# Miniprotein binders against b1l550: the designs that were tried, part 94

Target 1, 279 residues: b1l550
Amino acid sequence: MRLPEELLERARDIHSEAPSHRIKLDRVGSFGLKVPVEFKGFLLLAEADVWVSLPEGRRGVDLSRQVEAIYELSNPPKDPFSLCREAAISLLEKLNYADSSGVSIRFDAPLQDGESLKYYGVEISSIASDEIINKIRVEILGMTACPCTAELIRAYKSSEIAATHTQRSLGILEVSTKAEHPDPDKLASIIERAMSSPLRTYTKRPDEGGLVIRSLSNARLAEDVVREMIHLFLEEFGHLPEDTHILAAVRSMESVHMHDIYAERSFSLDEIRKEISSH
Key: E = the ipSAE of ESMFold2; O = the ipSAE of OpenDDE; V2 = 0.75 times the mean of E and O plus 0.25 times the DockQ between their complexes.

## First folded at step 9 (miniprotein)

Design kb23 (at its last look DockQ between E and O 0.95; V2 from the best seeds 0.00; counts 0 for: pae E 2.8 > 1.5)
Fold by OpenDDE base, look of step 9:
Structure kb23 (fold): chain B 279 residues (1-279), chain A 94 residues (1-94)
Amino acid sequence: as target 1 above (279 residues)
Amino acid sequence: GEIRVTVEIEKDGKRIRFEYRFTSPEKLEKILKEIERIIRLFGADRVRITVEASSEEEAERLADELRELVERLGYDEIEVTREGNRFTVEAERE
């Protein structure tokens, strides 16, 4: 059943009314939308959030217009980076009372692994105001081997390659920049290269053995992984604006403990360059 | 070399700035198309685009492409200025 459109003439516009309390809101929007995107030749159904700011003198946001804005731009499906930027701008234009807007798109990104696929998690965002800030968060699982236990076992058995406990570790890179979003595949690659070894969807016996041996021969603390991530990031993305902000983190799901080990560093490119140059 | 494109769009006193940095020529076409879409979506009355490249010749070529872009968008007042390897295209419409 659809109500008569004439009712709109008789009904109060609740959204345009003055609120009971004149307070600005930073973000008002629709969260958990599903939108199609094209990524690396795949058509994916992504989760999306859209929002705008709300001035102190307006009771509510035109939520239907927000949803319309992103879906208009989602057909035909396009890359999520352009979709984020374009939708953020469209929101500001369509909702003229807003001084800021934002879009976030989340999905599992496919990554080729031999004849199969593995994946990493990605969240792509754009926030528009007097400027556009682009944010990307990449999360990918790898494997770490503990160097401390390895050293103990080496001392005990006098072996060249010592046994040690291994575990899955989640690597995280989050980048916020005034430039375009950095390449998520490159970010994922940085994380994997910083780990003791990557994970595989499937392995043949010889390949599995080799993977484990590589991990054991490349034992790393969670702290080592974070530092390596930062180092590799600077090599690949040092050309980004100096005010670009980065979060590098690792969560190691330790196999000998009931708890996880976590390490992180937050920094801007200008800050970290100064730090490194001081040594 | 690295190419930097800075875009400023204005409508009714609201201004938005955004930037691209890239080295691959293949990305240029995609970026130009996106800029065009953004300008249309926003309905900008005024546009300022600055391009900086490793050579003057490259920057000039890019500036020409940007000029053509704003012309296609219907801007009638266009000014191009140069400072070394940096070109600025300013465009206005009523």
Scores: ipSAE 0.682, ipTM 0.883, lowest interface PAE 0.8, mean pLDDT 92
Fold by ESMFold2, look of step 9:
Structure kb23 (fold): chain B 279 residues (1-279), chain A 94 residues (1-94)
Amino acid sequence: as target 1 above (279 residues)
Amino acid sequence: GEIRVTVEIEKDGKRIRFEYRFTSPEKLEKILKEIERIIRLFGADRVRITVEASSEEEAERLADELRELVERLGYDEIEVTREGNRFTVEAERE
């Protein structure tokens, strides 16, 4: 039932009133919005969150204006990175009482995998205030082979056995920067190259054997994968601002264990470069 | 070579700064279109765009494209200044 709009003439504007408790809020918004995005020729359904800051003197946020801001920019569908940054700017303009705004967009990104596709997780954010801070998180699965078990099998009396357990591992790169969002495909590639072997949608038996041999020849601890991800990240993205912040992490779904193993490192570009150059 | 574009926009005392860092010339058209859309969405009274490139020729060429961009947006008080390989395009409207 739609109420008569004439009632608005008689009603107080609750949102513009002062609150009973004058406390600034950092994030007030609409979360879990469905938006279409265009990514590398694919039309994808993404999930978005939008928010603004709310000053101490304002009781409420015009939530419908938040939804309008992102939906106006999502029709027709466009690149999710542009949508994210442009929506954050539009929110700050449309809700001029706010001193900051933010947008997050989550989607599964397609990646060419031989003659087929695979997907990896992407979450991007743009937070606008006196500057724009862009964040991207990429998650992709790969394969790891345990070097500890490989060494124990090698040391066993029949030391010519090349074997160890293999498992799926989830690699994570999260980047927060004042420059534009890094290309998610490059981040995914860094994660996959840091693993013992990539995972494929499918492969033929001769190629499958090659992947297994590669993983056995490239056995890595979760700690090794994190370190390799950092090394490869610095080669590709060392040009980003020095205060760029990175999280590199791996969650290994160990095939012989009831539990997962986790390793991570957080750093800024200037911090890690100084750390490496001191050794 | 590496290119850095820093954009500062201001409306009614609110100021937003954002930047791009890239090496691939094919990204330029997309970045310029995005900058134009952002300035239009914000409705800025004042704009400052700084370009730094590995060569003075590249920086000057990019500064000329940015000057044309702000002209298309309707700014009529435009100043371009130089500090070596760094060019600054400043514009305002009233």
Scores: ipSAE 0.463, ipTM 0.820, lowest interface PAE 2.8, mean pLDDT 86
ESMFold2 (binder alone), look of step 9: mean pLDDT 81; pTM 0.812

Design kb24 (at its last look DockQ between E and O 0.96; V2 from the best seeds 0.00; counts 0 for: pae E 2.2 > 1.5)
Fold by OpenDDE base, look of step 9:
Structure kb24 (fold): chain B 279 residues (1-279), chain A 94 residues (1-94)
Amino acid sequence: as target 1 above (279 residues)
Amino acid sequence: GEIRVTVEIEKDGKRIRFEYRFTSPEKLEKILKEIERIIRLFGADRVRITVEASSEEEARRLADKLRELAERLGYDEIEVTREGNRFTVEAERE
């Protein structure tokens, strides 16, 4: 059943009314939308959030217009980076009372692994105001081997390659920049290269053995992984604006403990360059 | 070399700035198309685009493309200025 459109003439516009309390809101929007995107030749159904700011003198946001804005731009499906930027701008234009807007898109990104696929998690965002800030968060699982236990076992058995406990570790890179979003595949690659070894969807016996041996021969603390991520990031993305902000983190799901080990560093490119140059 | 494109769009006193940095010429066409879409979506009355490249020749080539873009978008007043390897295209419409 659809109500008569004439009712709109008789009904109060609740959204345009003055609120009971004149307070600005930073973000008002629709969260958990599903939108199609094209990524690396795949058509994916992504989760999306859209929002705008709300001035103190307006009771509510035109939520239907927000949803319309992103879906208009989602057909035909396009890359999520352009979709984020364009939708953020469209929101500001369509909702003229807003001084800021934002879009976030989340999905599992496919990554080729031999004849199969593995994946990493990605969240792509754009926030528009007097400037556009682009944010990307990449999360990918790898494997770490503990160097401390390895050293103990080496001392005990005098072996060249010492046994040690291994575990899955989640690596995280989050980048916020005034430039375009950095390449998520490159970010994922940095994380994997910083780990003791990557994970595989499947392995043949010889390949599995080799994977484990590589991990054991490249034992790393969670702290080592974070530092390596930062180092590799600077090599690949040092050309980004100096005020670009980065979060590098690792969560190691330790196999000998009931708890996880976590390490992180937050920094801007200018800050970290100064730090490194001081040594 | 690295190419930097800075875009400023304005409508009714609201201004938005955004930037691209890239080394691959292949990305240029995609970026130009996106800039065009953004300008249209926003309904900008005034646009300022600055391009900086490793050579004056490359920057000039890019500036020419931006001028053509402004013309296609229906801007009436277009001005191009140069400072070394940096070109600025300013366009305005009523």
Scores: ipSAE 0.679, ipTM 0.881, lowest interface PAE 0.8, mean pLDDT 92
Fold by ESMFold2, look of step 9:
Structure kb24 (fold): chain B 279 residues (1-279), chain A 94 residues (1-94)
Amino acid sequence: as target 1 above (279 residues)
Amino acid sequence: GEIRVTVEIEKDGKRIRFEYRFTSPEKLEKILKEIERIIRLFGADRVRITVEASSEEEARRLADKLRELAERLGYDEIEVTREGNRFTVEAERE
């Protein structure tokens, strides 16, 4: 039903009024928007959240302008990092009553896996105020091999022949920085290199043997995977601002145990360097 | 070598500061394009861009590109200052 134009002109603009309770809100927005993005030559359907702060003197947010800000910038599709940052800036300008804005974009990133393709999870965000803070979270599955089981079998049967149980493990790197978002493929690579072996979409029997051999030669505790992720991260991204925050974590989906194992460490670059240099 | 670009933009008293840090010179054109789009989207009255690079010549070349960007965007007052391998481009619109 389309309302008469005369009624719309007379209607009170509820959102621009002052609220009866003058309380600032930190995040008011539209969540779960579908947005096209271009990532490394692929056209992907991403999910986005957009929001702004709302001052004590404004009753509501103009949701139409929020949606316009990101949809206008998403057409034609472009890389999600530029879209994320530009949308956050556009929101702050278009909704000039806000002192901060935010955008998050989630998608499954394609990764070459031999002759086939696999995917890993990416979520990026940009928070704009008097500064822009960029955050990226990468999640990718890999394979880990238990060093405890490998050692028991070696001691029991042969020191030169090893076997152990293997399991899928989800590696997580999350980075919050004033610099541009780190490349998600590099973060995914760090996670996979920290594990016993990558997880493949499709393998033939000879390839399966190679994956098992690599896993056995790199058997690691979940705790040591996290430590290796941190080591590799520092090698690649140690140049980021000192107040950059990182979360490194692993969740192992144990094949022979009853429960998942979880290990994590969060730190700033400044903090971890002091810790390492003290040893 | 590492390249650092710090951008500060201002419109009607509202100020935003953001940074780029990269080692690959191939990223430069994408970053300059993004900076231009952000300045246009924000409608900035004033812009300050600081560039640091591994050499003075490299930093100056980047600063020259930023001066050209400010001219293309129609800024009236453009100043470039230098301190070692650090160049600052300041632009103001009237």
Scores: ipSAE 0.551, ipTM 0.854, lowest interface PAE 2.2, mean pLDDT 85
ESMFold2 (binder alone), look of step 9: mean pLDDT 83; pTM 0.828

Design kb25 (at its last look DockQ between E and O 0.94; V2 from the best seeds 0.00; counts 0 for: pae E 2.4 > 1.5)
Fold by ESMFold2, look of step 9:
Structure kb25 (fold): chain B 279 residues (1-279), chain A 94 residues (1-94)
Amino acid sequence: as target 1 above (279 residues)
Amino acid sequence: GEIRVTVEIEKDGKRIRFEYRFTSPEKLEKLLKEIERIIRLFGADRVRITVEASSEEEAERLADELRELAERLGYDEIEVTREGNRFTVEAERE
């Protein structure tokens, strides 16, 4: 049942009042919204968060206008990166008392894997104020082969056996930049190429053998994977603004251990270039 | 060659700056459509678009496209300035 519109004349506008405690808030919003997106020809169900800043003199946010801002732009479904940026701009326009707005969108991205598909995790965000900052996080699984065990087995007396333990490793690239979001497929590719071998949805025996042999020929420590991700990132995305911030990380689910190994490095582009050029 | 596009939009004193950087000139048409949508969503009174093209020939073509975009958006005053392969389109309306 819809209430009479005449009540709007009699009711206090609670949101526009001053609060009892004049404290600004950094993020006030609606989290966990379901939003359809179109990514590379696929229709996906994404999860979105939307928020704005709230000045110390305003009691509440117009929550319906927040949700309206992203849902109006999501029909028909469109590219999640454009949706993210446009919604952040729309929020700042619609909620003119805010000095900043933010939108995040999370989805599993399909990636071609032979005759099948595999998926990797993507979370993007756009934060608008006097500038727009775009952030993307990509997570994808790969395979690593231990070089320490490989060397021990190689050195084993009379050994003609090439072997080591292999395991799944989760690679992570997170980029925060003033330019548009980097292509997530390129970020995923960087992570996979830094690993000893990619993981496949399935393989037939000859192809599986080749994948394992590749990983043995390309054995890497988790630390080496992180370093290689950084190297490959700089080759592909070194053109981004100098203050672009990156996190590169690997969590290795070591097959011979009860625990994971983790390595990470955070840096800005200008910082890492100075570090590399000093050696 | 890298192409850099910086967009500054302003409405009622509130200003937003955003950037694009790409090497595939084919992406430019999609990007121009996004810029147009953002300008309309924000309701900008003033717009400044700065482009660093990969060549002078490309700069000339892009400047013409951006002037047409500003005209399509209904801006009264449009100024295009160019130095080599860099140009700026400034548009204002009431």
Scores: ipSAE 0.496, ipTM 0.829, lowest interface PAE 2.4, mean pLDDT 87
Fold by OpenDDE base, look of step 9:
Structure kb25 (fold): chain B 279 residues (1-279), chain A 94 residues (1-94)
Amino acid sequence: as target 1 above (279 residues)
Amino acid sequence: GEIRVTVEIEKDGKRIRFEYRFTSPEKLEKLLKEIERIIRLFGADRVRITVEASSEEEAERLADELRELAERLGYDEIEVTREGNRFTVEAERE
């Protein structure tokens, strides 16, 4: 049942009223929308959040207009990077009372693994105000082998390749920049290369054995992984603006403990360059 | 070489600045299309686009493409300025 349009003339606009308390809100919007995106030749259904700021003198946001804005831009499906940037700007234009807007899109990104697919988690965001800030977060699982236990076993058995415990570890790279979003596949690759070995969706017996041997021969602490991620990031993305902010982190789901090991470093490109140059 | 494109759009006193940095020329066409869409979506009355490239020739070619874009978008006043390998396209509409 559709209500008569005439009712709109009779009903007061609740959203435009003065609030009981004159307080600005930073983010008001719709969270958990589903939008189609095109990514690497795949048509994916992504989760999206859209929001704007709300001035102190306005009671509510026109939420329907926000939803309309992103869906207008989502047909036909396009890459999530352009969608984020364009939608953020469209929101500022359509909701003229807002001084800032934001869009976040989340999905599992496909990654080719031989004849099969593996994946990484990605969140792509754009925040618009006087400037546009682009943010990307990549999360991918890998494998780590413990060097401490390996050293103990080596000392005990005098073996060249020592047995050690292995576990799944989640690597995280989050980048916020005034430039365009960094390539998520490159970020995922950095994380995988920083770990003892990547995970495989499908392994034949010889391949599985080789994967484990590689992990054992490349044993790394969670701390080692984070440092390696940073090093590789600087090599690949050192051309980004100096005020670009990075979070590099690892969560190791330790196989010999009930708890996880976590390590992180947050930094700007200018800060980390100064740190490295001082050594 | 690295290409840097800075876009500033203005409408009714609101200004938005955003930047692209890339090394592959193939990305340029896609970016130009995006910039066009953004300008249209925002309804900008004034646009300032700065392009910086490793060579003057490349920067000039890019500036020409941006000028043509501004013309297609219906801007009446377009000015192109040069400072070394940096070109600035300023466009305004009534």
Scores: ipSAE 0.599, ipTM 0.855, lowest interface PAE 0.9, mean pLDDT 91
ESMFold2 (binder alone), look of step 9: mean pLDDT 78; pTM 0.771

Design kb27 (at its last look DockQ between E and O 0.94; V2 from the best seeds 0.00; counts 0 for: pae E 2.0 > 1.5)
Fold by ESMFold2, look of step 9:
Structure kb27 (fold): chain B 279 residues (1-279), chain A 94 residues (1-94)
Amino acid sequence: as target 1 above (279 residues)
Amino acid sequence: GEIRVTVEIEKDGKRIRFEYRFTSPEKLEKMLKEIERIIRLFGADRVRITVEASSEEEAERLADELRELAERLGYDEIEVTREGNRFTVEAERE
């Protein structure tokens, strides 16, 4: 049975009271929400978190308004980037006592891979206050080939043998900017091009041979994969605001080792340009 | 030709600034639709949109489109200033 609406007139509004301890909170929210999104014509189920700041004089958050901010915008399903930015704005409007809001959305993005699909990880966020800061993290697997072993084998058999061990490597680009979120497909492409070869869902033998040959011809240290990711990122996204922050990283699951190799670099566009121009 | 758009919206003294930066004119329609939705969601009483277009001709078309957008949103006081490739649309309502 549904409770009578008139109880709202008699019940205390607990969340609008002052708390016993007047301490502001930075993030009060609803986490793990399931929202539908539309991405490149695909209907995907995404996971979202929403939050706001809570001032010292307010005991609780209007939780129904908070959840409304994203669910109302997710029906019908739409582009997750627009949803993320718009929901962050809606939160500040609906919860006018907050001085900041945040939204994060996570999904697996489809990418055409010949006649099949493959997927890569995307997490985006938007933090709204007197400005909006947009963040995107892209993770995609590729193939790396070890240049050290390749050189050893070349020296052993002269230049007539091209061989080395190959392995899966996880490439990561994370971008935090005041401009709109970068296109995730372009970030994924940068990561894949920095590696020795892309990974495919499946290949026929001629295509598989081609991938292996390309990887051997493009053997790279994990450190140089990161450097190449940075180079390619600057070519594609150098137009972003100068205070844009980037993290570029690779985790290589080395096939002949019991452990992974990891390399990363974080920087702002301003920092990296000064570093490059000083050499 | 880089296109730079800065949007400032304000309601009841609360002000939010956000940006778009792109080189592809195809993204303009999507950007305009998002700006319109954000203004409606926030319920802004003041809006300022500054655009550095890729050409003077594009600036003229964009200025017309953004003025029309502000009119559709119900703003009574709309001012557009233009110099070459750059323009600003300022809109207010009560």
Scores: ipSAE 0.591, ipTM 0.863, lowest interface PAE 2.0, mean pLDDT 88
Fold by OpenDDE base, look of step 9:
Structure kb27 (fold): chain B 279 residues (1-279), chain A 94 residues (1-94)
Amino acid sequence: as target 1 above (279 residues)
Amino acid sequence: GEIRVTVEIEKDGKRIRFEYRFTSPEKLEKMLKEIERIIRLFGADRVRITVEASSEEEAERLADELRELAERLGYDEIEVTREGNRFTVEAERE
């Protein structure tokens, strides 16, 4: 049942009323929308959040207009990077009372693994105000082998390749920049290369054995992984603006403990360059 | 070489600035199309785009493409200025 449009003329506009308390809100919007995106030749259904700021003198946001804005831009499906930036701008234009807007898009990104697919998690965001800030978060699982236990076993058995416990580890790179979003595949690659070995969706027996041997031969602490991620990031993305902010982190799901090991470093490009140069 | 593109758009006193940095020529066409869409979506009355490249020739080519873009978008006043390997395209519409 659709209500008569004439009712709109009779009903007061609740959203435009003065609030009971004159307080600005930073983010008001719709969370958990589903939008189609095109990514690396795949058509994916992504989860999206859209929001704007609300001035102190306005009671509510026109939420329907926000939803309309992103869906207008989502047909035909496009890459999520452009969608984020364009939708953020469209929100500011359509909701003229807002001084800031934001869009976040989340999905599992496909990654080729031989004849099969593996994946990484990605969240792509754009925040528009006086400037546009682009944010990307990549999460991918890998494998780590413990060097401490390996050293103990080596000392005990005098073996060239020592047995050690292995576990799945989640690597995280989050980048916020005034430039365009960094390539998520490159970020995922950095994380995988920083670990003892990547995970494989499909392995034949010889390949599985080789994967484990590689992991054992490249044993790394969670701390080692984070440092390696940072090093590789600087090599690949050192051209980004100096005020670009990075979070590098690892969560190791330790196989010999009930708990996880976590390590992180947050930094700007200018900060980390100064730190490295001082040594 | 590295190409840096800075875009500033203005409407009714509101200004938005955003930036591209890339080394691959393949990204150039995509960028130009996106800039066009953003300008249209925002309804900018004034646009300032600065291009900086490793070579003057590359920067000039990009500036020419941006000028053509401004013309297609219906801007009446377009000015291109040069400072070394940096070109600035300023466009206004009534």
Scores: ipSAE 0.641, ipTM 0.868, lowest interface PAE 0.8, mean pLDDT 92
ESMFold2 (binder alone), look of step 9: mean pLDDT 78; pTM 0.781

Design kb3 (at its last look DockQ between E and O 0.93; V2 from the best seeds 0.00; counts 0 for: pae O 2.0 > 1.5)
Fold by OpenDDE base, look of step 9:
Structure kb3 (fold): chain B 279 residues (1-279), chain A 94 residues (1-94)
Amino acid sequence: as target 1 above (279 residues)
Amino acid sequence: GEIRVTVEIEKDGKRIRFEYRFTSPEYLEKILKEIERIIRLFGADRVRITVEASSEEEAERLADELRELAERLGYDEIEVTREGNRFTVEAERE
């Protein structure tokens, strides 16, 4: 049943009323929308969040208009980077009372692994105000081998390649910049290269053996992984604006403990350059 | 070389600024199309686009493309200024 449109003339516009308390809100929007995106030749159904700021003198946001804004731009499906930027700007235009807007799009990104696919998690965001800030978060699983246990076993058995415990580790790179979003595949590659070895969706027995041997031969602490991610990031993305902010982190699901090991570093490009130059 | 494109759009006193940085010429067409869509979407009264390239020739070519874009978008006043390898296209609507 659709209500008569004439009711709109009789009903109060609740959203435009003065609130009981005159307080600005930073983000008001719809979370958990599903939108199609085109990514690397794949058509994917992504999860999306859209929001705007709300001034102190307005009770509510026109939520339906927010939803319309992103879906208008989602057909035909386009790349999530453009969608984020365009939708953020559209929100500011359509909701003129807002001084800021934001869009976030999340999905599992396909990554070719031989004849199969693996994946990484990605969240692409744009926040618009007087400037647009682009944010990307990449999460990918890899494998780490513990160098401490390896050293103990080496000492015990006098072996060239020492056995050690291995575990899955989640690597995280988050970048916020006024420039365009960094390439998520490159970010994922940096994370994988920083770990002892990548994970594989499908391995034949000889390949599996080789993967494990590589891991054992490249044993790394969680701290080593984070430092390596930062190093590789600077080599690949050092050209980004100096005020670009980065979070590099790893969560190691330790196989000999019931708890995880976590390490992180947050920094701007300007800050980290100064730090490195001081040594 | 690295190409930098900075876009500033203004409508009713609201300003938005964003920047592209890329090395591959293949991205240029995509970026130009996006800029066009954004300008149309926002309904900008005033646009300022700055292009910086490694060569003067590339920057000039890009500036020409941006001027043409502004014309297609119906801007009445278009000014192009040069400072070295940096070109600025300013466009206004009446």
Scores: ipSAE 0.311, ipTM 0.733, lowest interface PAE 2.0, mean pLDDT 90
Fold by ESMFold2, look of step 9:
Order: C-alpha cells, then sequence, then structure tokens
Structure kb3 (fold): chain B 279 residues (1-279), chain A 94 residues (1-94)
C-alpha cells in the first residue's frame, strides 16, 4: 500500500523538530547495508555502515537520504576506497545539519596464491568533518614457528634438522591517516612477510615440505612478528603524515596450548621514528 | 619522487581539507578523477588545490589539467600560482 503524497502537506516533519532533551549525538546511522564493490577486477559484496552527527537542536536524522548517499554512488559498482571517501562527503552535503559523517565498508579481499586465490579481511572507514580521516584495518593469517622449542630440540640433536611447534597466527595492521587509504594488498604483504611463512590454499608435497622448512628457518616469536611488521610498514609507508596512527598486532593460535597469545603496539609515525632513532 | 596533492573545498562556510600522498605517477589520473567527483558531490563554492609535483615539467602539465578541471566544473574565477615544482589552483563560483 502506498499512501497519498498529499498527506505530506499535513503531517508534522518529526525529524526537524527540537528534541525534548537537547543532547547532541555523535553517530546516528544505518548499519549493515549491502553494497556491491569492484576491487582489483573482482566484483564483491561488501557490508557498509553510514552515519552522521546530530546537533542538539534536531530531533532526528533523514535516514532515507543517508542510505541514498551511498547507494547512489555504488551503482555501477566502484572501487570501495573511492566509494568510502566519496560517500562520507556526500553525507555531509545531503545532511547539512551534521558536523561530521562517517562510512565504513567491510569485505573479504581476494589475493593471488599461486594458481588459486586466498582471502583476507579488510575494513575501511572515512570520517569527514573539517578534514577527512581515513582508516584501514587488514587481517590475514600466516604461520609462525616457535624459536624457543626449536632451540631446545636443536640442542638435543645438534646435527639434525630442527623441529618446533607451528601454528596459524592472525596478523593485524590498522592505519588511521589524513592521506588516502594505504593499499590493502601492501598491508597484507607486510603482515605475511613478518611471519615465519605464508599460508597457502593448497600445496603439493614438495612445495609443502619447502614451506615447512622455510618456517622452521624463520622461526619468530609473536613479539618479533609485531616488530617486523612495524619495520616493514615504515619502509613502505613512511611517507604518510607524521600524525598517522598505526596498530600492529598478532594473535597466535599456539598449537601446543589451549589458549591464544596476543602481542600489539600502537604508535604514530612521529613517535616510532624517534624511538628507533634513539637506539 | 613523492607527489603530494592537498585539496580544500568550501560550501556555505563549511570547509573540508583532504590530501593524497603517492610515489607512483600512474595513480595521478585516478586521483584527479576522484577529486573532481568529490568537488561535484560537495557542490563546493570555493576550491583550493595544491600540488607538489616530482618535477617542473610534471607540475606544468598538472597545472593545465587542474585549470581544465576547474573550467569543466563551472568555476568562473580561476587563479593559478606556480612556485617551482609546486602549483596552486584557486577556483571560486557564486
Amino acid sequence: as target 1 above (279 residues)
Amino acid sequence: GEIRVTVEIEKDGKRIRFEYRFTSPEYLEKILKEIERIIRLFGADRVRITVEASSEEEAERLADELRELAERLGYDEIEVTREGNRFTVEAERE
């Protein structure tokens, strides 16, 4: 049933009224929207959240205009980073009472893995106010090999090939910057290179043997993985603004324990460069 | 060499500043297209685009492209200022 359009002439515009309690709200939005995106030749179904600030004098947000802002830009499907940044701007234009807007887009990114694909998690956001702050979080699994157990086994049989426990570890890089979003594939590569070995979709036995030997030859503590992620990040993205904020973390699903191990460091580019240059 | 693009847009007193920093010139065309779309989406009354190019030759070409971009968007007051490898385009409409 569609109601007559002429009723709009008689109905109160509830959203534009003042609220009973004049309290501003930081985020009022529509969450869990499905949007198509085009990422590096792939058409993906992403999940998006959109929001704006609501001033203390306005009772409600025009939710349909808010949803319209992102859907107008998502057809035809486009690059999720451009979509994210452009939608944040469009929200501020369409909802002119807001002081800020935000957009988040989440998807699983395909990554070439030999003749197959593997996937890693990406979440991006853009917050627009008097500036645009762009944030990206990348999560990808890799393999770590414990150096402590490897050394004990080597000492026990010093002339034999070392062995140790290996496990999947989830590497995390989160970057918040005033410049454009970093390339997620480069972030994923940094995480994988910091680990003992990448994970593969599949291998044949000779390749699997080589992968395991590589991991044993490159044994690393979770703490060392985080340190290496930071080093590699600075090499690739040291050109970003000095107030760029980074979180580097590893959650290791230790194969010999019933629990996970977690290591993390957050920092600004200015902060970490001073720390490194002092050592 | 690093290329830096800084954009400031304004509509009805509301100002937004954003930037791009990249080392690969192949991204430049994509970035200029995105800037054009953002200016159009916001409906800016005033735009200031500053480019720090990697060479004077590239800066001169970019200045021409930015002037054409402002003309395509319908700005009627366009000023271009050059300071070495750095160019600023200021555009305004009523």
Scores: ipSAE 0.580, ipTM 0.858, lowest interface PAE 2.0, mean pLDDT 89
ESMFold2 (binder alone), look of step 9: mean pLDDT 80; pTM 0.800

